# VH-VL binders against Netrin-A (NetA), part 33

Target 1, 267 residues: Netrin-A (NetA), of Drosophila melanogaster (Fruit fly) (q24567r46to312)
Amino acid sequence: EPRACIPDFVNAAYDAPVVASSTCGSSGAQRYCEYQDHERSCHTCDMTDPLRSFPARSLTDLNNSNNVTCWRSEPVTGSGDNVTLTLSLGKKFELTYVILQLCPHAPRPDSMVIYKSTDHGLSWQPFQFFSSQCRRLFGRPARQSTGRHNEHEARCSDVTRPLVSRIAFSTLEGRPSSRDLDSSPVLQDWVTATDIRVVFHRLQRPDPQALLSLEAGGATDLASGKYSVPLANGPAGNNIEANLGGDVATSGSGLHYAISDFSVGGR
Key: E = the ipSAE of ESMFold2; O = the ipSAE of OpenDDE; V2 = 0.75 times the mean of E and O plus 0.25 times the DockQ between their complexes.

## First folded at step 13 (VH-VL; framework fv_iluzanebart)

Design Y6 (from X3 with light chain N32K; at its last look DockQ between E and O 0.51; V2 from the best seeds 0.68)
Fold by OpenDDE, look of step 13:
Structure Y6 (fold): chain C 267 residues (1-267), chain A 121 residues (1-121), chain B 107 residues (1-107)
Amino acid sequence: as target 1 above (267 residues)
Amino acid sequence: EVQLVQSGAEVKKPGESLKISCKGSGYRFTSYWIGWVRQMPGKGLEWMGIIYPGDSETRYSPSFQGQVTISADKSISTAYLQWSSLKASDTAMYFCARLDTYSWGSGFDYWGQGTLVTVSS
Amino acid sequence: EIVMTQSPATLSVSPGERATLSCRASQSVSSKLAWFQQKPGQAPRLLIYGASTRATGIPARFSGSGSGTEFTLTISSLQPEDFAVYYCQQYSSYPRTFGQGTKVDIK
């Protein structure tokens, strides 16, 4: 019987193109801040300076523990501008995991969504939700039971418990048909993707960061701007009005997203 | 800098075959869809189809399905539009364009300069 | 297929005046609408995507609005370089379809 050559699992993200909607220093020199323990350290990023640049290519480069490279977003302003990372795999993969390694001492995401595409970015569907407030932000319960009838649906999990330096999504975990993937067309379709998009919605506000933001007292009325980032290619439905009640106070905090590695396991 | 450069103008007779080209540069050619758009003389724009050069997945407009062939050679960052048998009605300007599925929401963000195809007896 | 209908066919406007162009879809396209500008002898240029988002390098005088089936492109103060043909395009369904175009000329 021809042994179906089970393709080897590979990191499908290695050296794959990543597009970031925001990169620190892209519009000139910018201030970003890191947080270690109770101390804030601020630095300047500039894309024109290789020593001060944090390009998106750092996400899929060769990982070296002795030389950690990071992508950094622009500092997030109180206006809930979603930051997006899009990874193109180049072909269809059956995905087993998606992992984001956070940069050391960087602010941590509180809420984010992973989307997948099966048609090279022409359309997108939710793949996994992350939030400390799943019900409030996404209308989804945390730790929803998965049965055969809904094993092809995105779930919501809390990334803040426990505090992790790595955000990991196992595509098959908790799926009843995962033991026999070859016999489940529905689950095969679920894990199949050509592209991955990560949308960051909110950062965690660690206690030290909250205290430092209080001193920048300029209450500019960041009024009503419902920045519905229309996912132009997403299903029409869930205007996740991320009411990011982002206190205006964060503009001077240098808070940003920072990821050192974007890895995707698949065959 | 992102550029799409198309092949030169073509003058052909009915029944002849033709293949025109669109070469991309300044970006990862295999990671963006390339589309073809027809514009008949003095008329509007017509979406013909798109190809993903990475794996050659192709989508056609029903109006152009079976009438033309869209292909790509990723080794030379070139997309093609071809006819097996030209008609006088194929006389038009043909544009190639890149689709930005990242920031532009599947918009044609960069265009070739166009290739004029004239088919006359 | 979704039919896109633009109006008017020709819009005569004086320099410095506001131009308003309309695009209607035969069915809802949500916000998956783009606007293009084409000058004579040139390739089209992307102006607006997602119904209301300006493309990079597009002047602030260009704005897009609308959702569902009704869309508008507005040029707040027409400049000499803005005289061209404008096309709307839906990318909600296949095949992708363009409007027939609106020619903006000098009054």
Scores: ipSAE 0.805, ipTM 0.891, lowest interface PAE 0.6, mean pLDDT 88
Fold by ESMFold2, look of step 13:
Structure Y6 (fold): chain C 267 residues (1-267), chain A 121 residues (1-121), chain B 107 residues (1-107)
Amino acid sequence: as target 1 above (267 residues)
Amino acid sequence: EVQLVQSGAEVKKPGESLKISCKGSGYRFTSYWIGWVRQMPGKGLEWMGIIYPGDSETRYSPSFQGQVTISADKSISTAYLQWSSLKASDTAMYFCARLDTYSWGSGFDYWGQGTLVTVSS
Amino acid sequence: EIVMTQSPATLSVSPGERATLSCRASQSVSSKLAWFQQKPGQAPRLLIYGASTRATGIPARFSGSGSGTEFTLTISSLQPEDFAVYYCQQYSSYPRTFGQGTKVDIK
């Protein structure tokens, strides 16, 4: 008695290996900061201390509102390398979504790219672009849909609104042949991946209050805070707690990427 | 600590079969390609092929397709290079190496110590 | 198949001096180029990937540059332990191919 075993879509990222190009505290204790409504809260990360550790494995574990676990990058310098997350699915999946859940009070990405591989990471192609400046940064128009002639191409979306805590990519949304995926070899190939790589290019402005201040006609330091400040030779080699108490004006902003969940719907 | 440990040197006669091994440790073996590289005496490096132990996907250089078999046993974190019938021209040093596909450059970042295969009549 | 050609075949330099090694591809490999060092009796060691990125633990005196078809490896202050053969490898297309090597003799 033959039975067809058609796999249901699942979170293919659960317990999958994830490698981050940058993790807070990996090269010694570091300072990181969160910003909300002009309030700065700085803390110490240290990969040798489990209570102050934010490893990449937190991206694919189980999370709930009571026990949120986070991956955090090192504080981002203005001219530093882009931060990447690379997820190995272990085999070919047909993907329906890729979702990144931001940590509470995390600085938001402004510009990023999702890549996919079908050859276990030997080669990569763009899957989705995100930016507030799609044309300038990626040479692509901001779009949410395609015609039939380019339904297998990566698009660029502006979904960086401050009130949305997720960054989500639906692989088939706005693609005309998705109505009958079983009859579209092109879209079947489009959704197939063995790996997902996320590349973060730019952080979003952390302070919406600067716009209100400008409307009141006042000059404020908040209007100038749209870029990460460079860190001199990385984090200080001394006691971080002592450094956190002094010379804040000369220290970096502590801006970093922080993600609590990396989910991939696959079949 | 990532290590690739290869089986010991082999001395064989033409026509004999041989299977040499490469055991990976200190990392998730199923998540990285393992490649094999030949170096004939006094010569440079030749890429032979690679395997992804997670699903056994294998790719051969055209020069080695059909000449050797690359395989893996993920339950013991071991990759293999195998000949069904050795020739004297197979005398060489054979290296296994891991590809780092998590960076933008897929370089061979860790290498085994090499297995010297000598085939003489 | 992409042919990688290295020059010179042998390079003799004094310790403390600069060494420059060249690698040319028969067609564009973009930036998908790696450099390896192999000392006598040892396995190769990855120095540079992506044409210009140093691998973990590689001293700053090693640097790579180039894109497309022409690439260089520079050793800015050659040390006695840098006596070795250096190979470039492209990984842009199948099959991956190595150059024939450049031997660096320390004088």
Scores: ipSAE 0.674, ipTM 0.837, lowest interface PAE 1.5, mean pLDDT 81
ESMFold2 (binder alone), look of step 13: mean pLDDT 90; pTM 0.909

## First folded at step 15 (VH-VL; framework fv_iluzanebart)

Design Z1 (from X3 with heavy chain S31T S106Q, light chain N32K; at its last look DockQ between E and O 0.48; V2 from the best seeds 0.71)
Fold by ESMFold2, look of step 15:
Structure Z1 (fold): chain C 267 residues (1-267), chain A 121 residues (1-121), chain B 107 residues (1-107)
Amino acid sequence: as target 1 above (267 residues)
Amino acid sequence: EVQLVQSGAEVKKPGESLKISCKGSGYRFTTYWIGWVRQMPGKGLEWMGIIYPGDSETRYSPSFQGQVTISADKSISTAYLQWSSLKASDTAMYFCARLDTYSWGQGFDYWGQGTLVTVSS
Amino acid sequence: EIVMTQSPATLSVSPGERATLSCRASQSVSSKLAWFQQKPGQAPRLLIYGASTRATGIPARFSGSGSGTEFTLTISSLQPEDFAVYYCQQYSSYPRTFGQGTKVDIK
């Protein structure tokens, strides 16, 4: 009689297809900037030059400390669409974590959402929110735990600080039924996904001295801004577009997103 | 360049079987849904169904469930639409199209050139 | 199944003028609405998705608006290549359905 096998956890993202909505240099040579030791430095990306290209394949390829490969977005503008990364896992996985590793000296995200799909990208639901302004931007309090009645809901975390080099989401942490996952259909559905989509909404503001060189609009625009995020709990909706007809703005820093690894633990 | 190339026009009699093809190139075939759309002569567009070639998951419009078979062979990047017994009412132009689930919104962004199927005695 | 109704069936417009096409859904589709253009002898081409977002490479003279059950495609200054049939499609619910089409003819 055949014995049942328990699948081991793996990095489900390794060598998996990933599509970025924006890649630096894809429309010709572009300027991008980094913030290092309170100094701003700018460089050129160009997808026609292998030495200056930063494609999405870098997110799920083999990396090591001597050969870090990066994906870089186009520089973020105040009026542009949100930047997204979409990862196709190839099958249903029960996920334990989603981790994004920032490139060395990369500008840091301030506000972002992780979505998941169980139907190969036909529909999406929020998985995790990150923001320094969870209530203002996402209408959610910053929380690390849930009660039993809402343990299948996305939380918002305020973990965006300059000292953090990775952005990590543990799918079951702080959820009461996680101790007995096999007996919880709700949490089994919660951790199941075929695809992961990361939507970047805002970059963390750089140091004030570095901001002086960005030629941003008036100081009021840099210090505060109104942001509008589409409602995540729309009826049967899988539309995550952020370009509304109203006055929607992202940080006008001219910086970009840069990620070296997109890891997903699952079985 | 993303391309969807369909098999050539067919002239058939009622009761005959038919399998038409749609070959994708210039992109990762297995991670995009492929849909089939019927256009009867002089009429509008009708959504028939979609397939995810990576695992062959299919979804049919109720009007076409049981009337056709949608399949794919990911090893040759090809999707198929098949009839076991054609009817004269199956005379139409048939398009395949790629569903872009990676962009903002979900549209059929690339279309095949169409396959004209004529069923008459 | 959500029925999509387009009006008018045929719209006669002079080159350089504005054309306005309507699409109505039998129940709310939120903003999950696409517009397609089909020229004689060709496959359809995606113009607008999300009710108002232009697809890549679509000229600015095409614009979409609306939400819920009522939607509009506007062509602000018709060019010779714009005389075609236009279809709306909802993708809010299963199955995805098209409208019957609006033919835009030269007046």
Scores: ipSAE 0.700, ipTM 0.843, lowest interface PAE 1.2, mean pLDDT 81
Fold by OpenDDE, look of step 15:
Structure Z1 (fold): chain C 267 residues (1-267), chain A 121 residues (1-121), chain B 107 residues (1-107)
Amino acid sequence: as target 1 above (267 residues)
Amino acid sequence: EVQLVQSGAEVKKPGESLKISCKGSGYRFTTYWIGWVRQMPGKGLEWMGIIYPGDSETRYSPSFQGQVTISADKSISTAYLQWSSLKASDTAMYFCARLDTYSWGQGFDYWGQGTLVTVSS
Amino acid sequence: EIVMTQSPATLSVSPGERATLSCRASQSVSSKLAWFQQKPGQAPRLLIYGASTRATGIPARFSGSGSGTEFTLTISSLQPEDFAVYYCQQYSSYPRTFGQGTKVDIK
């Protein structure tokens, strides 16, 4: 019997192409800010300068702890489109995990959605939701009971707990048929993908101490979801009413998304 | 700069075979779908099919299924459209186009210049 | 297959005037509709996708609207370079299908 060579699990994202909808410095020199020990440090990004560039290729390059490379989005403006990362795997994989490693001192996402495609980007379906406000933003409970009847559905989890520098999605965790994936065609199909898309919707509110350093207007304006970008054209049709509250000059805060590594486990 | 360059005009007789080409440049050819569109003389656009050069997954319109073959050679960033036996009714302009799947809109964002195929006795 | 029907077949408009083109789908395509412009002897050019989003480099005078089965392309002020044939395309289902086109000519 031809032993189906069960391919070894690999990082399917390694050296895979990533397209970012936004990249710091792509339209010229831009200011971005980092937050460390309640201090704000601002820098300039420019795609024409290799020393000041943060390209999307940094997401799937070889990780070096001694030389961390980062992708950075443009500074988030209250009226901007959602920032998107699309990873093309080139072939079908059964996915076991999706991991985003945040850049050091980067603002943390509050709300994001991972989508998958099984047809090289022709169609997309939600794979995992992340939010501190799952029900409010996505209409999904933060803790959904998973049975065999719904183990192929996307869940919502709070990305803010625990406070870690990495966002991890285990595709099989909490799925009843995960113990015997080979016997579950439905679960196999659900974990199968050719492409992964990450859509960032909202950044976490900066630490109050960091806010004080920003001379930014009252704490109330950040709570109003000013960092929420409405999902304009997402497949989920969920009109996330981004209460675009008033002119928070977020332009001055330099808040942005920054990811150092995009890894995908699969076979 | 993204470009699609098609092969030159063809004049053929009924019953002859033909293979026309579309070469992509300025982007990762293996990660974008390439489509073929027919336009008969003085008529509208007809979607024929698409191919993903990375793994050669192909989708045809039912009207063109079995009538043509869409293929790709990723080593030279080239897509192909071929006939085993041409008919006079195959006389048309044929366009290749890149499909943008990285936006939420799946539009043909870049087009070749077209290849005129004339089939006459 | 989903049949796309454009109207009118020909639209005569003076330079500087508004042009309104219609596209109807035989069944709902949600917002998965694109508009293309084609000039004589040229390849089509993408104008609008997602029913209402302008493609890169497309002038603001072009706008798309509609959802479901009824769609409209509007040219707010027709420029000399806008005289062409316009096609709508649905990408909601396979096969993808085009409308028969609307010719915009000079009045």
Scores: ipSAE 0.865, ipTM 0.928, lowest interface PAE 0.5, mean pLDDT 88
ESMFold2 (binder alone), look of step 15: mean pLDDT 90; pTM 0.909

Design Z2 (from Z1 with light chain S30Y; at its last look DockQ between E and O 0.65; V2 from the best seeds 0.75)
Fold by OpenDDE, look of step 15:
Structure Z2 (fold): chain C 267 residues (1-267), chain A 121 residues (1-121), chain B 107 residues (1-107)
Amino acid sequence: as target 1 above (267 residues)
Amino acid sequence: EVQLVQSGAEVKKPGESLKISCKGSGYRFTTYWIGWVRQMPGKGLEWMGIIYPGDSETRYSPSFQGQVTISADKSISTAYLQWSSLKASDTAMYFCARLDTYSWGQGFDYWGQGTLVTVSS
Amino acid sequence: EIVMTQSPATLSVSPGERATLSCRASQSVYSKLAWFQQKPGQAPRLLIYGASTRATGIPARFSGSGSGTEFTLTISSLQPEDFAVYYCQQYSSYPRTFGQGTKVDIK
């Protein structure tokens, strides 16, 4: 029987189209700020200027350490819609990992959800939750024990534990049937996707950024130390009204999401 | 600018075959579903089916399954609706539309101008 | 299939008045409902998706509400250009289905 050539694992995201719900400078020139060594540096983004643009295509372009390209969201105002990145793979892949590389000096997301689609975006299901407050935000325990009965379910993990510059999701890690994926139709189906959607809900409060934002007179929720965006209506009608207290839009902080690379391992 | 341009009006006899077209422009044609909607004279809208041009995955309404064929040629950013044998009852306006899957709402956000198909003896 | 029923069939309203259109589903469609406007000789136009979210470029006078099986499209102050046929569509299940339409005409 012709052994179906198991396709080699590839970065399925390379040169794949990405749609961002928010891009810095899309509505005109906007101010964004970076934080390094307790110093704030603010710049202007403008989509009409290639030197000041941060398009979504930067997420899946050729990664060059000597020439880092970034996507940047609009500054987070604390009001309105979650920032979303949608990657179309073009075909079905069995996914092994999803990685987001943060831009240099970018704020780290505190809470985000990775969704997957198996039908080119017609339907979406949670693939992985990330939060420092898994129970509070998503109603899910952190580090849920995974057995064979639930190995096809999304987990919630704290994003503060991975490497500071990367958010990584290993799709098979901690799954009992991962050792023999070919013999587990359920797990195989669960890792299969045509599209990936990342929904950013909240930024971590960097200590230096928090201090600088206070000086800028922006009403930051000093108590939570977090910048939260209301949860967008996910596919599951669970309006998790995150009673996230009225995070006063740090309009002055220029805080935003910035990702340099979106990579997806798959076969 | 996103545009869908459909082929011109058709006048046919019962039993004849027909293929009408919908050409997309101003967006990545391969990454958006294209749907077909029928509107009989003086009647409402009927969802016929959708196609993903990237891999030609197709979904039909049961009412139109086996009655029509939806296809796409991604090389020229064109979707098709075809009949092997037309009936008088196929007389209608046919619209193509783009489905927006990048929002949480799956709406037909852009429409073609429609193709009138008249089938008469 | 999920049957969508719109009411009334025809709604006569004066310019500047509020128009309220109803759409009912034979079973729950959650919030997966869209509203379309169609003028004579034109293609339909997306107004609302997700039951309550306005599409890009849609005037604020259009609003959608409801969940489950009952939905409403409201035009707060009818403008001359708003006289048209309106369709609801569910996209909760396959096949996707439209209501029969409500004609909004001038009183």
Scores: ipSAE 0.855, ipTM 0.923, lowest interface PAE 0.5, mean pLDDT 88
Fold by ESMFold2, look of step 15:
Structure Z2 (fold): chain C 267 residues (1-267), chain A 121 residues (1-121), chain B 107 residues (1-107)
Amino acid sequence: as target 1 above (267 residues)
Amino acid sequence: EVQLVQSGAEVKKPGESLKISCKGSGYRFTTYWIGWVRQMPGKGLEWMGIIYPGDSETRYSPSFQGQVTISADKSISTAYLQWSSLKASDTAMYFCARLDTYSWGQGFDYWGQGTLVTVSS
Amino acid sequence: EIVMTQSPATLSVSPGERATLSCRASQSVYSKLAWFQQKPGQAPRLLIYGASTRATGIPARFSGSGSGTEFTLTISSLQPEDFAVYYCQQYSSYPRTFGQGTKVDIK
């Protein structure tokens, strides 16, 4: 009997267009900062200077361990729009993974959402949530078990537990019908995408002492509306970590998103 | 710099065919939807339909389904609007516009200059 | 198809004064609403998307508000270059539809 051939999985993101909503140095020279061993180290980005530029094309180019290229967002300041990365795959792919590799010394995103589109960006649905506060921020339980009745739904994962420099989403892991994907229209639709959008909401905090002070007043921030929970359709203007406090020591921290690779496994 | 450049004005008689063009430059043409918008003399804007040049997927407003053909040639970064048989009521200004699906706003952020089509005996 | 209705059809305003334009949808479009400006002989220009977010390069005197079915565009201090026709457009469902336009004339 004839057997259908299917293509090997590839990195569908390689050399694909990626558009970032924010790039360090896009409107002139800017200062960005990294935190290592509780020490702050600040540098300059400028998109007009190739030696100090961190463009979105770095996300889907070929990297090596000796010449890591980075995209960097502008530093997060005040109540602004969330930072997004939007990737156009050019056609429908069946996706097996989405991976973001952090740049060296980059703090991890604390809260973020991966969305997908099947209509070339006209509409979007949640694909995966990540947060240290899944229930409070996204209204979803952490570590939700998946059965056949809900295997096509986005889950929320606690991003703070792993001590690795990448954020990974496996589209089929823990989904029972994945063993017979060719006969599961539900999971075939679930893994199908033309575009991926990553929305960053919050960075992990680098200062335990500042976290203790915020925890004393942190519940009041949620009650006062300083924190917002993202909506499923991707509302604009939600920057949860922009308000680190009222003093200059927390303002202008130079915190930013920094990603060296945006990989999407698909066929 | 992003630009959409449309073909020149047309004067036609009823029953004739016509194909007008919209050439995109300064961006990756294949990954943005291109829309067509009609403006009849002294009237407002009407959305006609959109095309994704990468795979030629099209979507038409019900009012224009079967009345026009939207197509694209990605090898020359050009979208087209086409009539097989013009009517006098097709007299209008026709705009192409790029849809920005890389933002949540999905706005028509760049527009062609317009092509005036006049259909008269 | 969602019908977009603009009012008034024509608005006469003196330079330097505030102009307020209304747009009503026949059913909820949530916040998926855009505003465009069109001057005579020119292509439309995107002003506002998401009901309230200004497009890049749009002056701060333009602001949008509303959600659901009722929306407004406000020009806080009308400049001579702002005399034009303004259109709202919903993109919540297909087909995307425009309102019929509001002409802003000098008083």
Scores: ipSAE 0.696, ipTM 0.851, lowest interface PAE 1.4, mean pLDDT 82
ESMFold2 (binder alone), look of step 15: mean pLDDT 90; pTM 0.913

